# Ledger of designs, part 28: VHH binders against IgGFc-binding protein (FCGBP)

Target 1, 184 residues: IgGFc-binding protein (FCGBP), of Homo sapiens (Human) (q9y6r7r2070to2253)
Amino acid sequence: AECQAWGDPHYVTLDGHRFNFQGTCEYLLSAPCHGPPLGAENFTVTVANEHRGSQAVSYTRSVTLQIYNHSLTLSARWPRKLQVDGVFVTLPFQLDSLLHAHLSGADVVVTTTSGLSLAFDGDSFVRLRVPAAYAGSLCGLCGNYNQDPADDLKAVGGKPAGWQVGGAQGCGECVSKPCPSPCT
Key: E = the ipSAE of ESMFold2; O = the ipSAE of OpenDDE; V2 = 0.75 times the mean of E and O plus 0.25 times the DockQ between their complexes.

## First folded at step 22 (VHH; framework vhh_3k1k_2)

Design g4 (from d2 with E100D; at its last fold request DockQ between E and O 0.55; V2 from the best seeds 0.72)
Fold by ESMFold2, fold request of step 25:
Structure g4 (fold): chain B 184 residues (1-184), chain A 118 residues (1-118)
Amino acid sequence: as target 1 above (184 residues)
Amino acid sequence: QVQLVESGGALVQPGGSLRLSCAASGFTFSDEYMRWYRQAPGKEREWVATIMSSGEYTKYEDSVKGRFTISRDDARNTVYLQMNSLKPEDTAVYYCAKEDWYEGEDHWGQGTQVTVSS
């Protein structure tokens, strides 16, 4: 299944639910809520969003994948580049037998042995592919991956801002304090 | 199994227009992102344009924005590149490509030559 964030931004969840959300904080895109399924690799994908000229819309500035005790970041501030644990690496990049990163068109694409894959176009378009082994176990803006689009925002009461996990002070304050946990 | 056949390359004058076509087979065309790349003499192959499977998203390399348009016709399994206001620096072999995340590079056609010269 593939989750998308694109444009200003439009989201499509792993279950196919479509919504728009213009927050400018850091948000959980996807992670296993109560740990990964047995035998599946744990991960966290977060996005950091920003305004670009207009305050009416926002854009994905960067996306970070945490997997295998490493942090991989793709950003609009350095298109076609990858940071691993805060350090730029040369593409194509190979981390042992665990993951590979390369260029495809404008995208940096990260693929893993587990089947989790991520692409960012260096501007605002994030694509996250998640294997079926995670079905029913996920939370975040990408939904819970239970093949029901209607319940993907249920854990945050229909409010995508409930998936905030960080951001600069004043980026888009949660009206419900403290902010809801990313995974419940 | 993937087959991509480019056509429409020609010699054109600066300022001219040309439309490239790419016939695709061996995969579900409507599910895939399609791209154009080009390779000028003595240079590395470079990305030119991308179109989403739905057609809702397109992206262009900066030097071709406003001059080139990528499009797709799912009924004919064909992707197009409309090239307007052609310049000598657009001279290259143009390759159609299917996006691929898992083999370290996209899947490529054999290319079609575009030459822009007075």
Scores: ipSAE 0.668, ipTM 0.853, lowest interface PAE 1.2, mean pLDDT 87
Fold by OpenDDE, fold request of step 25:
Structure g4 (fold): chain B 184 residues (1-184), chain A 118 residues (1-118)
Amino acid sequence: as target 1 above (184 residues)
Amino acid sequence: QVQLVESGGALVQPGGSLRLSCAASGFTFSDEYMRWYRQAPGKEREWVATIMSSGEYTKYEDSVKGRFTISRDDARNTVYLQMNSLKPEDTAVYYCAKEDWYEGEDHWGQGTQVTVSS
């Protein structure tokens, strides 16, 4: 299954639920809720969103994958580049036999032996593929991966902002008037 | 077997227009992230444009923004590249690309030649 985020920003969960969310903080995109399933790797994917050109909209500035005790960060601030543990690496990049990263057009694509894959086009388009082994065990903006799109945001009461995990002072979502009209 | 067949390339004058087509087969086209690339003589192949599976998102290389438009027709398993205001520097063989994350390399067609010259 694949989770997607793009534009200002639109989301499609692993189960196919579609929603828009204009938060400007750091949010959990996907991770096991209570540890990985037996035999599966633990991982965390987070996104940091920001305003671009207007207070009415946000975009994904960066996406970070934590896996195998490493942190991999892709960012619109450095398109077509990859930081591993805070250091830029040469692409293609190989982490033993566990992880591979390469350029594919505008995208940096990270693939893992576990079947997890992440792509970012250096602008706003994030793609996350998660293997079936994690079915029903995930949390975050990408949903719970239980093949029911209707309950993907249930854990946060239908409010994606509930998945905030960090962010700069003053970050958030405009929830009270006056709010600029967001683009959809 | 994955097959991509590019067509529509031609010799045109600067300022002219072309529409390239890429006919796809051997995979579920509607599920795929599709791209156009081009390779000029003596240069490396470079990315030109991307369109997501749903068509709701597109991205372009800076030099073609405002001039090129990528689109898709899932019913016909075809991705298109509308090229307007063509320049001599757009001269290249243009390729359609399908991702393959499992193999780590993209699938390509034979390409179609676009020549922009006065």
Scores: ipSAE 0.898, ipTM 0.952, lowest interface PAE 0.5, mean pLDDT 94
ESMFold2, look of step 22: ipSAE 0.576; ipTM 0.820
ESMFold2 (binder alone), look of step 22: mean pLDDT 81; pTM 0.823
OpenDDE, look of step 22: ipSAE 0.874; ipTM 0.942
ESMFold2, look of step 24: ipSAE 0.607; ipTM 0.835
ESMFold2 (binder alone), look of step 24: mean pLDDT 81; pTM 0.822
OpenDDE, look of step 24: ipSAE 0.862; ipTM 0.937
ESMFold2, fold request of step 25: ipSAE 0.617, 0.647; ipTM 0.832, 0.843
ESMFold2 (binder alone), fold request of step 25: mean pLDDT 81, 81, 81; pTM 0.822, 0.823, 0.824
OpenDDE, fold request of step 25: ipSAE 0.896, 0.894; ipTM 0.951, 0.951

Design g5 (from d2 with S53P; at its last look DockQ between E and O 0.64; V2 from the best seeds 0.72)
Fold by OpenDDE, look of step 22:
Structure g5 (fold): chain B 184 residues (1-184), chain A 118 residues (1-118)
Amino acid sequence: as target 1 above (184 residues)
Amino acid sequence: QVQLVESGGALVQPGGSLRLSCAASGFTFSDEYMRWYRQAPGKEREWVATIMPSGEYTKYEDSVKGRFTISRDDARNTVYLQMNSLKPEDTAVYYCAKEEWYEGEDHWGQGTQVTVSS
């Protein structure tokens, strides 16, 4: 299954639920809620959103994959580049036999032997493919992956802001437009 | 099997316009991301544009932003590249591609020649 985020920003969960969310903090995109299924690799994908040109909308600035005790970060601040553990690496990049990163069109693509694939186009478009083994076990903006799009945000009471995991002071969601300052 | 057939390439003058078409078959077109690439003489193939399924999102190489428009007609299994304000540096063979970002290399057509010259 594939999760998508693009624009200002639109989300499509792994189960196909569509929603918009204008938060400007760091949010959990996808991870096992209570540890990975048996035999599956643990992972965490987070996105950091930001305002661009208006306080009324946000865009994904960066996406970070944590896996195999490494942090892989893609960012609109450095399109077509990859940071591993805070250091830029040359593409294509190979981490042992565990994961591979390469350029594809506008995207930097990261593929893991665990079956995860992550792409970021260096602007706002994030794609995440997750193996079926994680079905029903995931949390985050990408939903729970239980083949029911209606409950994808149930864990946060239908409020995507509930998946905040970080962000600068003053970050938040602008509920009333226009916002004179970041909502908290 | 995936088949992509580009057409519309021609010789045009600088400042001119051209519309490329790519007819797709062998897969569910409406579900796929489509791309345009180009390869100029003596240069490597470079990405030009991408379009999401349903066309809700597009991405362009910086050098073509504001001049080129990628679009699609799912009913006709066709992706287009509208090229305006053409420049000599746009001269290249243009390729249509079915995006395979999670599986490896894209699927390519045979390409269509675009030549911009006075």
Scores: ipSAE 0.896, ipTM 0.955, lowest interface PAE 0.5, mean pLDDT 94
Fold by ESMFold2, look of step 22:
Structure g5 (fold): chain B 184 residues (1-184), chain A 118 residues (1-118)
Amino acid sequence: as target 1 above (184 residues)
Amino acid sequence: QVQLVESGGALVQPGGSLRLSCAASGFTFSDEYMRWYRQAPGKEREWVATIMPSGEYTKYEDSVKGRFTISRDDARNTVYLQMNSLKPEDTAVYYCAKEEWYEGEDHWGQGTQVTVSS
C-alpha cells in the first residue's frame, strides 16, 4: 500500500482515502501506535510543512523516518540529499543489511529490509509504502491501514491537525498522543 | 519483462519543436510513474521529467521547465515528451523510464537521439 502527500498538499491514505490539509506544523504521517505486529520493525514517519508565498496552502518541506534507532531525513532545502542522524551521506547509501537509499528521478528513495519504503522528490511529494504485515496497526495522516477509507481520520475526529506532533514556534498547537511523542 | 521503446528523435534547428514517444509493455502501464532522462556526450544520464499514473503530478528539471511537457496515453501504453523552444544544450540521447524502487535504479529504454544545431 502507498500513502501520498503531494501538491498543496493532497493526501491519499494507505486505505485510499483522499483529503486535503494545509497545516504548517510537524505531523505524524505513519507509525505503529500500539507497537508493531509480531516480527515487524517499529518506525515513525513525520513530516514538516510550510507555506511558500501563499498562506492558503502548504507544502511538505521535509520528511523524517525513524527506524532501526536511526533518523533519516529528506528535505526540499537540499534536494537529492539524505541526512542520517543529522549528517549528510553519499548516495547511493547502504546501512549494513538494514536499508538502502538511492536516486530515482528527482526522488531520494529509501528501502528497508522490513519492507517499509519512502520517497521524496526534493520539493513537496512524499510517498510511503508499507507492507501488508502492518495492516490494522498504524496511525497518522496515512490512516490506520484497515482497508476502510471511511475511518482513516476517525481517531482525530475527522481533523488531520489532530496528528500534530511538533512544529516551529507559532505554527499551531501541539497535541499529545500515546503514539507520537508528547508536545509541550 | 519491461520493454520501453523510444522514438521521434531527430535533427532540429534551434527554436524548433519535437515530440518524443515511448511505447511501453511488460507491466501495468496505468499503475506506474513514467519518466524521461537524457544523456549528453561526456555527461551522466540526467533526469528530465516525471508523470504520475493519474497524470495529476508532473515535475520537470529546471532547465526544461516551461519548454517541455510530459504526458501519457494509458489506452496506447505510451508516454510523450513535447519539446519546444529547443536549444543546442538539449542535444542528447533521450531515455524513457519506468520508476523502480527496489533494484537501485529505474528501468530504461534504448534511447532516441535528439540533435539541436544549425
Scores: ipSAE 0.677, ipTM 0.859, lowest interface PAE 1.2, mean pLDDT 87
ESMFold2 (binder alone), look of step 22: mean pLDDT 82; pTM 0.831
ESMFold2, look of step 24: ipSAE 0.625; ipTM 0.833
ESMFold2 (binder alone), look of step 24: mean pLDDT 82; pTM 0.828
OpenDDE, look of step 24: ipSAE 0.882; ipTM 0.948

Design g6 (from d2 with Y57S E99S W101S; at its last look DockQ between E and O 0.01; V2 from the best seeds 0.00; counts 0 for: pae E 12.6 > 2, placed apart)
Fold by ESMFold2, look of step 22:
Structure g6 (fold): chain B 184 residues (1-184), chain A 118 residues (1-118)
Amino acid sequence: as target 1 above (184 residues)
Amino acid sequence: QVQLVESGGALVQPGGSLRLSCAASGFTFSDEYMRWYRQAPGKEREWVATIMSSGESTKYEDSVKGRFTISRDDARNTVYLQMNSLKPEDTAVYYCAKSESYEGEDHWGQGTQVTVSS
C-alpha cells in the first residue's frame, strides 16, 4: 500500500482516503501505534511542513525515516541528497544490505529489505510504501492501514493537526486570516 | 491511457536557444507534477527539471540552473522547457514524465532529440 503527500498538500492514506491539510509543524506520517506486529521492524516516518510564498497553503519541506536504529532525512533544502544520522552520505548508499538509497531523477528513493519504500522529490512530493504485514497497526497522517478510509483520522477526531509531533515555536498557531474559530 | 508527446527538438549551435513542448493526455494534468529528463549518448537517463501543479515551485539539476526554465499551461495540458545558452553537453534525447512516477511504474514520452554542435 502507498501513502502520498503532494502539492499544497494533498494526502492519500494507505487506505485510499484523500484529504487536504495545511499545517506547518512536524507531523507523524506513519508509525506502528503500539509497536510493530510480532517479528516486524519498528519504524517512524515524520514530515516537517512549511509555507512557501502563500500563507494559505503549505508544503512538505523534509521527511525523516527512523528505522534499524538510524535516522534518514530527505529535504527540499538540499535536493537529491540524503542525511544519515545527521551526516550527508554519498548516493547510492547501502546500509548492511538492510537498506538502499539511490537517486531516481529528482527523487531520492530509500528501499528497505523489510519492504518499506520512501521517495521524496526534493520539493514536496512524498511517497511511502508500507508492506501488508503492518496492516491494522499504523497511526499518522497515512491512516491506520485497515482498508477503511472512513476511519483514518478517527484517532484525532477527524483533525489531521492531531498528529503533530513537533515543530518550531509558534507553529500550528493560526496567524492566517480569516481563520475559523478555533483554528482548524 | 496516459500519453506524453514531446516535440521541438532540433540542431542548434552552442549558445543558442530552444523551446521543447510536451502534450499530455489520459490523466488530470492540473493535479500532477511534471518533469523533464534527458538521456545523452552512452549515458543513463537523468533528471533535468520538475514543475509542481500550481507552478509555484520549480526545481532544476545543477548544470542547467539559470539556463533552463520549466513551465506549464494547464488549459492546454502542456509542459514546456525553455533552454537557453545551450552547450554541447546538453545534447540528448529529452523526455517528459508524469510526477507520480516511481521506478517500476514510470510514464514517459517518446522523446525529442536535441543536438548542440559547433
Scores: ipSAE 0.007, ipTM 0.184, lowest interface PAE 12.6, mean pLDDT 77
Fold by OpenDDE, look of step 22:
Structure g6 (fold): chain B 184 residues (1-184), chain A 118 residues (1-118)
Amino acid sequence: as target 1 above (184 residues)
Amino acid sequence: QVQLVESGGALVQPGGSLRLSCAASGFTFSDEYMRWYRQAPGKEREWVATIMSSGESTKYEDSVKGRFTISRDDARNTVYLQMNSLKPEDTAVYYCAKSESYEGEDHWGQGTQVTVSS
């Protein structure tokens, strides 16, 4: 299944639930909640959002994949580039036989042999494809991946801000007045 | 019943160090993300650090990076915040937080006061 984030920003979970979220911190996009299923790799994907041009809206600035004891970061601040463990690498990039990263149009695409795929267009469009082996075991903005879109935000009581894992001082979401109204 | 009890807060001089502890009970500790927050007088509560349940990955607020370290001892159901190079702006009540199996709103402790002053 595939999870998507784009724009200011719009989310589509792995189960197809659609929602908008204007937080400006770093949030868990997807990870196993209690460790990976048997035989599956552990991973963590986080997104860092920021304001662009207005305090009323946010956009995905960067996305980070943690896997195989490495950190892979894609960012709108360096489109078409990849940092591994904080160092820019040449694309295409190969991590042993486990992971491959390459350019596809505007996208940097990171794929694992196990079927995990992360793409970022260097602007705001994130795509995360997760193998079926993780069904029912995931947490984050992409949902729990249990084939029920109705409960994708249940874990955070319907409040995506509950998936905050990092961010700069003062980051957050306007949830009450007085706050700018986000664009829809 | 979920219980979170923070301790270790004190008055320290700028440049000093302090280690906070949060004792947790009433849930499977090792399965949960644990967080530290702080709230200064007249300000909103703000996130400080997170330690994840998987691989013990850590995240920090930018202003504390390189100075604070979050860690956990699952055998003791405790999460820690080592604070070095403390600054007056670090003065706040520090809170430990977790979510029940990532469901619903976070649970908070009573907080522990950290004061940095010469």
Scores: ipSAE 0.000, ipTM 0.261, lowest interface PAE 11.0, mean pLDDT 89
ESMFold2 (binder alone), look of step 22: mean pLDDT 81; pTM 0.822

## First folded at step 24 (VHH; framework vhh_3k1k_2)

Design j1 (from g5 with E100D; at its last read DockQ between E and O 0.75; V2 from the best seeds 0.80)
Fold by ESMFold2, last read:
Structure j1 (fold): chain B 184 residues (1-184), chain A 118 residues (1-118)
Amino acid sequence: as target 1 above (184 residues)
Amino acid sequence: QVQLVESGGALVQPGGSLRLSCAASGFTFSDEYMRWYRQAPGKEREWVATIMPSGEYTKYEDSVKGRFTISRDDARNTVYLQMNSLKPEDTAVYYCAKEDWYEGEDHWGQGTQVTVSS
């Protein structure tokens, strides 16, 4: 299954639920809520979003994958580059037998032995692919991965802002009026 | 087996237009991200454009943005590159590609030569 955040932004969950959300904080895109299934690797994927002029929309500025006790970050501030644990690495990059990163088109693509894979186009388009082993165990903007798109935002009462995990001071506040959507 | 066959490369004058085609087979075309790359003499192959399966997302390398348009026809398993306002710097072999995350590189065809010269 593939979860997408693209444009300004449009989200498509692992269950196919489609929604728009223009928050500018840091949000949980996906993680196992109660730990990974037996034999599956734990992970966390977070996004940091920003406005780019208009307050009506936002864009994914960066995405961070935490897996295998490492942190991998892709960002619009340095397209076609990867930081591992805060340090730029040369692409293609190989971390033991666990993880590989390379360029594909404009994207930096990270693949892992666990089957989790991530791509970012250096601008605003994030794709996260998650193997079926994680079905039913996930939370975040990408949904719970239970093959029912209707309940993907239920854990936050239909409010994607409920997945906020960080962000600059006041990021959740609306700083200009009118706000075309709630800054939630 | 993935097969990509590019066509439409030609000699054109600066300011001219050209449309490249890529016939695809050996995979489910409507499910895949498709791209164009190019390689000028003495240079590394560079990415040019990408199109999503639905066609809703397209992205272009900066030097071609506004001049080139990628499109797809899923009924014909074909991806296109419309090239307008061609410049001598666009001279290259153009490769059609299918995105692949798991082999360390995309799949691409044999290429078609585009030459922009007066």
Scores: ipSAE 0.723, ipTM 0.870, lowest interface PAE 1.0, mean pLDDT 88
Fold by OpenDDE, fold request of step 25:
Structure j1 (fold): chain B 184 residues (1-184), chain A 118 residues (1-118)
Amino acid sequence: as target 1 above (184 residues)
Amino acid sequence: QVQLVESGGALVQPGGSLRLSCAASGFTFSDEYMRWYRQAPGKEREWVATIMPSGEYTKYEDSVKGRFTISRDDARNTVYLQMNSLKPEDTAVYYCAKEDWYEGEDHWGQGTQVTVSS
């Protein structure tokens, strides 16, 4: 299954639920809600969104994968590059036998041997592929991965902003009138 | 077996236009991200454009933005590259590719030659 985020920004959950969300904070994209399933690796993927061009829309500026006690960050501020624990690494990059990162077209792709893959095209397009072992155990903007797209945002009452995990002072979603009209 | 056959390459003058086609077979075309690459003489092969399965998102290399358009026809298992305002720097063999995260490199065909010259 693949979770997608692109543009200003459009989201497609692991279960195929589609929604738009113009938040400008840091949000949980995907993680086990209460710990990973037996035998599976723990992980956390977060995205940091920002305004581009107008106050009406946002775009994903960066995506961070926490796994194996390391932090891997991809960012539109440094396309086609990867930071591991805050340090730029040479691609292709290998973390023991656990994780590999390489350039693929416009994307930097991070792949674990367990089947987790994260890609960012250095602009706005984030893709996350998650092994079936995590079915029904995930939280975040990518949904719960239980094969039911209708309940993907249920944990946050249908409001994606509920997955905020950080952000600069004043970040948020325009919810009070007057709000600029967002782009489609 | 994955098969990709590029066509449409030609000799054109600067400012001209070409439309490249790529016929795909051997996989479920509609499920795959498709890409174009190009390789100029003496240079490494470089990524040009990507289109997602639904066609809702496309991305281009900076030097071709505003001039090239990638599109797809799933009913015909074909991906296209419309090239406008061609420049001599666009001269290269153009390759169609199926995205592959796991093999180390994408699958592509034999390519089609595009030459831009006055």
Scores: ipSAE 0.912, ipTM 0.956, lowest interface PAE 0.5, mean pLDDT 94
ESMFold2, look of step 24: ipSAE 0.684; ipTM 0.855
ESMFold2 (binder alone), look of step 24: mean pLDDT 82; pTM 0.834
OpenDDE, look of step 24: ipSAE 0.808; ipTM 0.920
ESMFold2, fold request of step 25: ipSAE 0.700, 0.674, 0.713; ipTM 0.862, 0.849, 0.860
ESMFold2 (binder alone), fold request of step 25: mean pLDDT 83, 82, 83; pTM 0.836, 0.832, 0.837
OpenDDE, fold request of step 25: ipSAE 0.911, 0.910; ipTM 0.958, 0.958
ESMFold2, last read: ipSAE 0.664, 0.676; ipTM 0.843, 0.852
ESMFold2 (binder alone), last read: mean pLDDT 82, 82, 83; pTM 0.835, 0.835, 0.836
OpenDDE, last read: ipSAE 0.912, 0.898, 0.911; ipTM 0.959, 0.953, 0.957

Design j2 (from g5 with T50S E100D; at its last fold request DockQ between E and O 0.70; V2 from the best seeds 0.75)
Fold by ESMFold2, fold request of step 25:
Structure j2 (fold): chain B 184 residues (1-184), chain A 118 residues (1-118)
Amino acid sequence: as target 1 above (184 residues)
Amino acid sequence: QVQLVESGGALVQPGGSLRLSCAASGFTFSDEYMRWYRQAPGKEREWVASIMPSGEYTKYEDSVKGRFTISRDDARNTVYLQMNSLKPEDTAVYYCAKEDWYEGEDHWGQGTQVTVSS
């Protein structure tokens, strides 16, 4: 299944639910809520969003994948580049037998042995592909991956801002309010 | 298995227009992210434009923004590149491509020559 964030932003969850959300904080895009399924690799994907001139909409500025005890970041501030653990690497990049990164069009594409794959176009378009082994175990803006689009925001009461995990002071829709935990 | 056949390349004057087509087969076209690349003589192949499976998102390299339009027709398994206000720097072989995340590079067609000169 593929979760998407593009434009200002439009989100499509792993279950096909479509929603718009213009927060400018850091948000959980996807992670196992209570640890991964047996035999599956743990991971966390977060996004950092920003306004770009207009205060009415936002854009994904960067996306970070944490997996295999490494942190991989793609950003609009340096398109077509990848940081691994805070250090730029040469593309194509290979980390042992665990993951590979390469350019496809404007995108940097990261693929992993776990089956997780991530692409970012260096501007605002994030695509996250998650293997079926994680079905029913996920939380974040990408939904719970239970094949029911209607309940993907239920854990945060229908409020995408409930997936905030960080951000600068004054960011987003939930800066002044308590935010719920990433998983409920 | 994957087959991409570009057509429509021609000699055109500066300021002119040209429409490239790419006929696709060997995969489920409506599921795939499609792209155009180009390669001028003596230069590396460079990305030009991309289009999402749904058609809702397109992206262009900066030098072609506002002049080129990528589009798709899923009923005909075809992707197009409308090229307007052509410049001599647009002279290149243009390649249609299907995105691929897992083989280390996209799948390319054979290319079609576009020449912009007086």
Scores: ipSAE 0.618, ipTM 0.831, lowest interface PAE 1.4, mean pLDDT 87
Fold by OpenDDE, fold request of step 25:
Structure j2 (fold): chain B 184 residues (1-184), chain A 118 residues (1-118)
Amino acid sequence: as target 1 above (184 residues)
Amino acid sequence: QVQLVESGGALVQPGGSLRLSCAASGFTFSDEYMRWYRQAPGKEREWVASIMPSGEYTKYEDSVKGRFTISRDDARNTVYLQMNSLKPEDTAVYYCAKEDWYEGEDHWGQGTQVTVSS
């Protein structure tokens, strides 16, 4: 299954639920809620969103994958580049037999032996592929991966902002008037 | 077997227009993130444009923004590149590309030659 985020920003969960969310903080995109399933790798994917050109909309500035005790960060601030543990690496990049990263057009693609894959086009388009082993065990903007799109945001009461995990002071979503009209 | 067949390349004058087509087969086209690339003589192959499976999002290399448009027709398993306001520097062989994350290398067609010259 694949979770997608793009534009200002639109989301499609692993189960196919579609929603828009204009938050400007750091949010959990996907992770096991209570530890990984037996035999599966633990991981965390977070996105940091920001305003671009208007207070009415946000875009994904960066996406970070934590796996195998490493942090991999892709960012619109450095398109077509990859930071591993805060250091830029040469692409293609190989971490033992566990992880591989390469360029595919505008996208940096990270693949893992566990079947987890992450791509970012250096602008706003995030793709996360998650193997079936994690079915029903995930949290975050990408949903719970239980093949029911209707309950993907249930854990946060239908409010994606509930998945905030960080962000700069003053970050958030416009929830009170006056609010600029967001683009959809 | 993955097959990509590019067509539509021609010799045109600066300021002219062309529409390239790429016919795809051997995979579920509607699920694929499709791209166009180009390779000029003596240069490396470079990415030109991308379109997500749903077609709701596109991205372009800076030099072609505002001039080129990528689109797709899933019913015909075809991706297109509309090229307007062509420049001599657009001269290249243009390739259609399908991702392959497992191999770490894209699939390509034979390409189609675009020549922009007065």
Scores: ipSAE 0.913, ipTM 0.961, lowest interface PAE 0.5, mean pLDDT 95
ESMFold2, look of step 24: ipSAE 0.610; ipTM 0.828
ESMFold2 (binder alone), look of step 24: mean pLDDT 82; pTM 0.828
OpenDDE, look of step 24: ipSAE 0.895; ipTM 0.951
ESMFold2, fold request of step 25: ipSAE 0.600, 0.592; ipTM 0.821, 0.816
ESMFold2 (binder alone), fold request of step 25: mean pLDDT 82, 82, 82; pTM 0.826, 0.831, 0.832
OpenDDE, fold request of step 25: ipSAE 0.902, 0.899; ipTM 0.955, 0.956

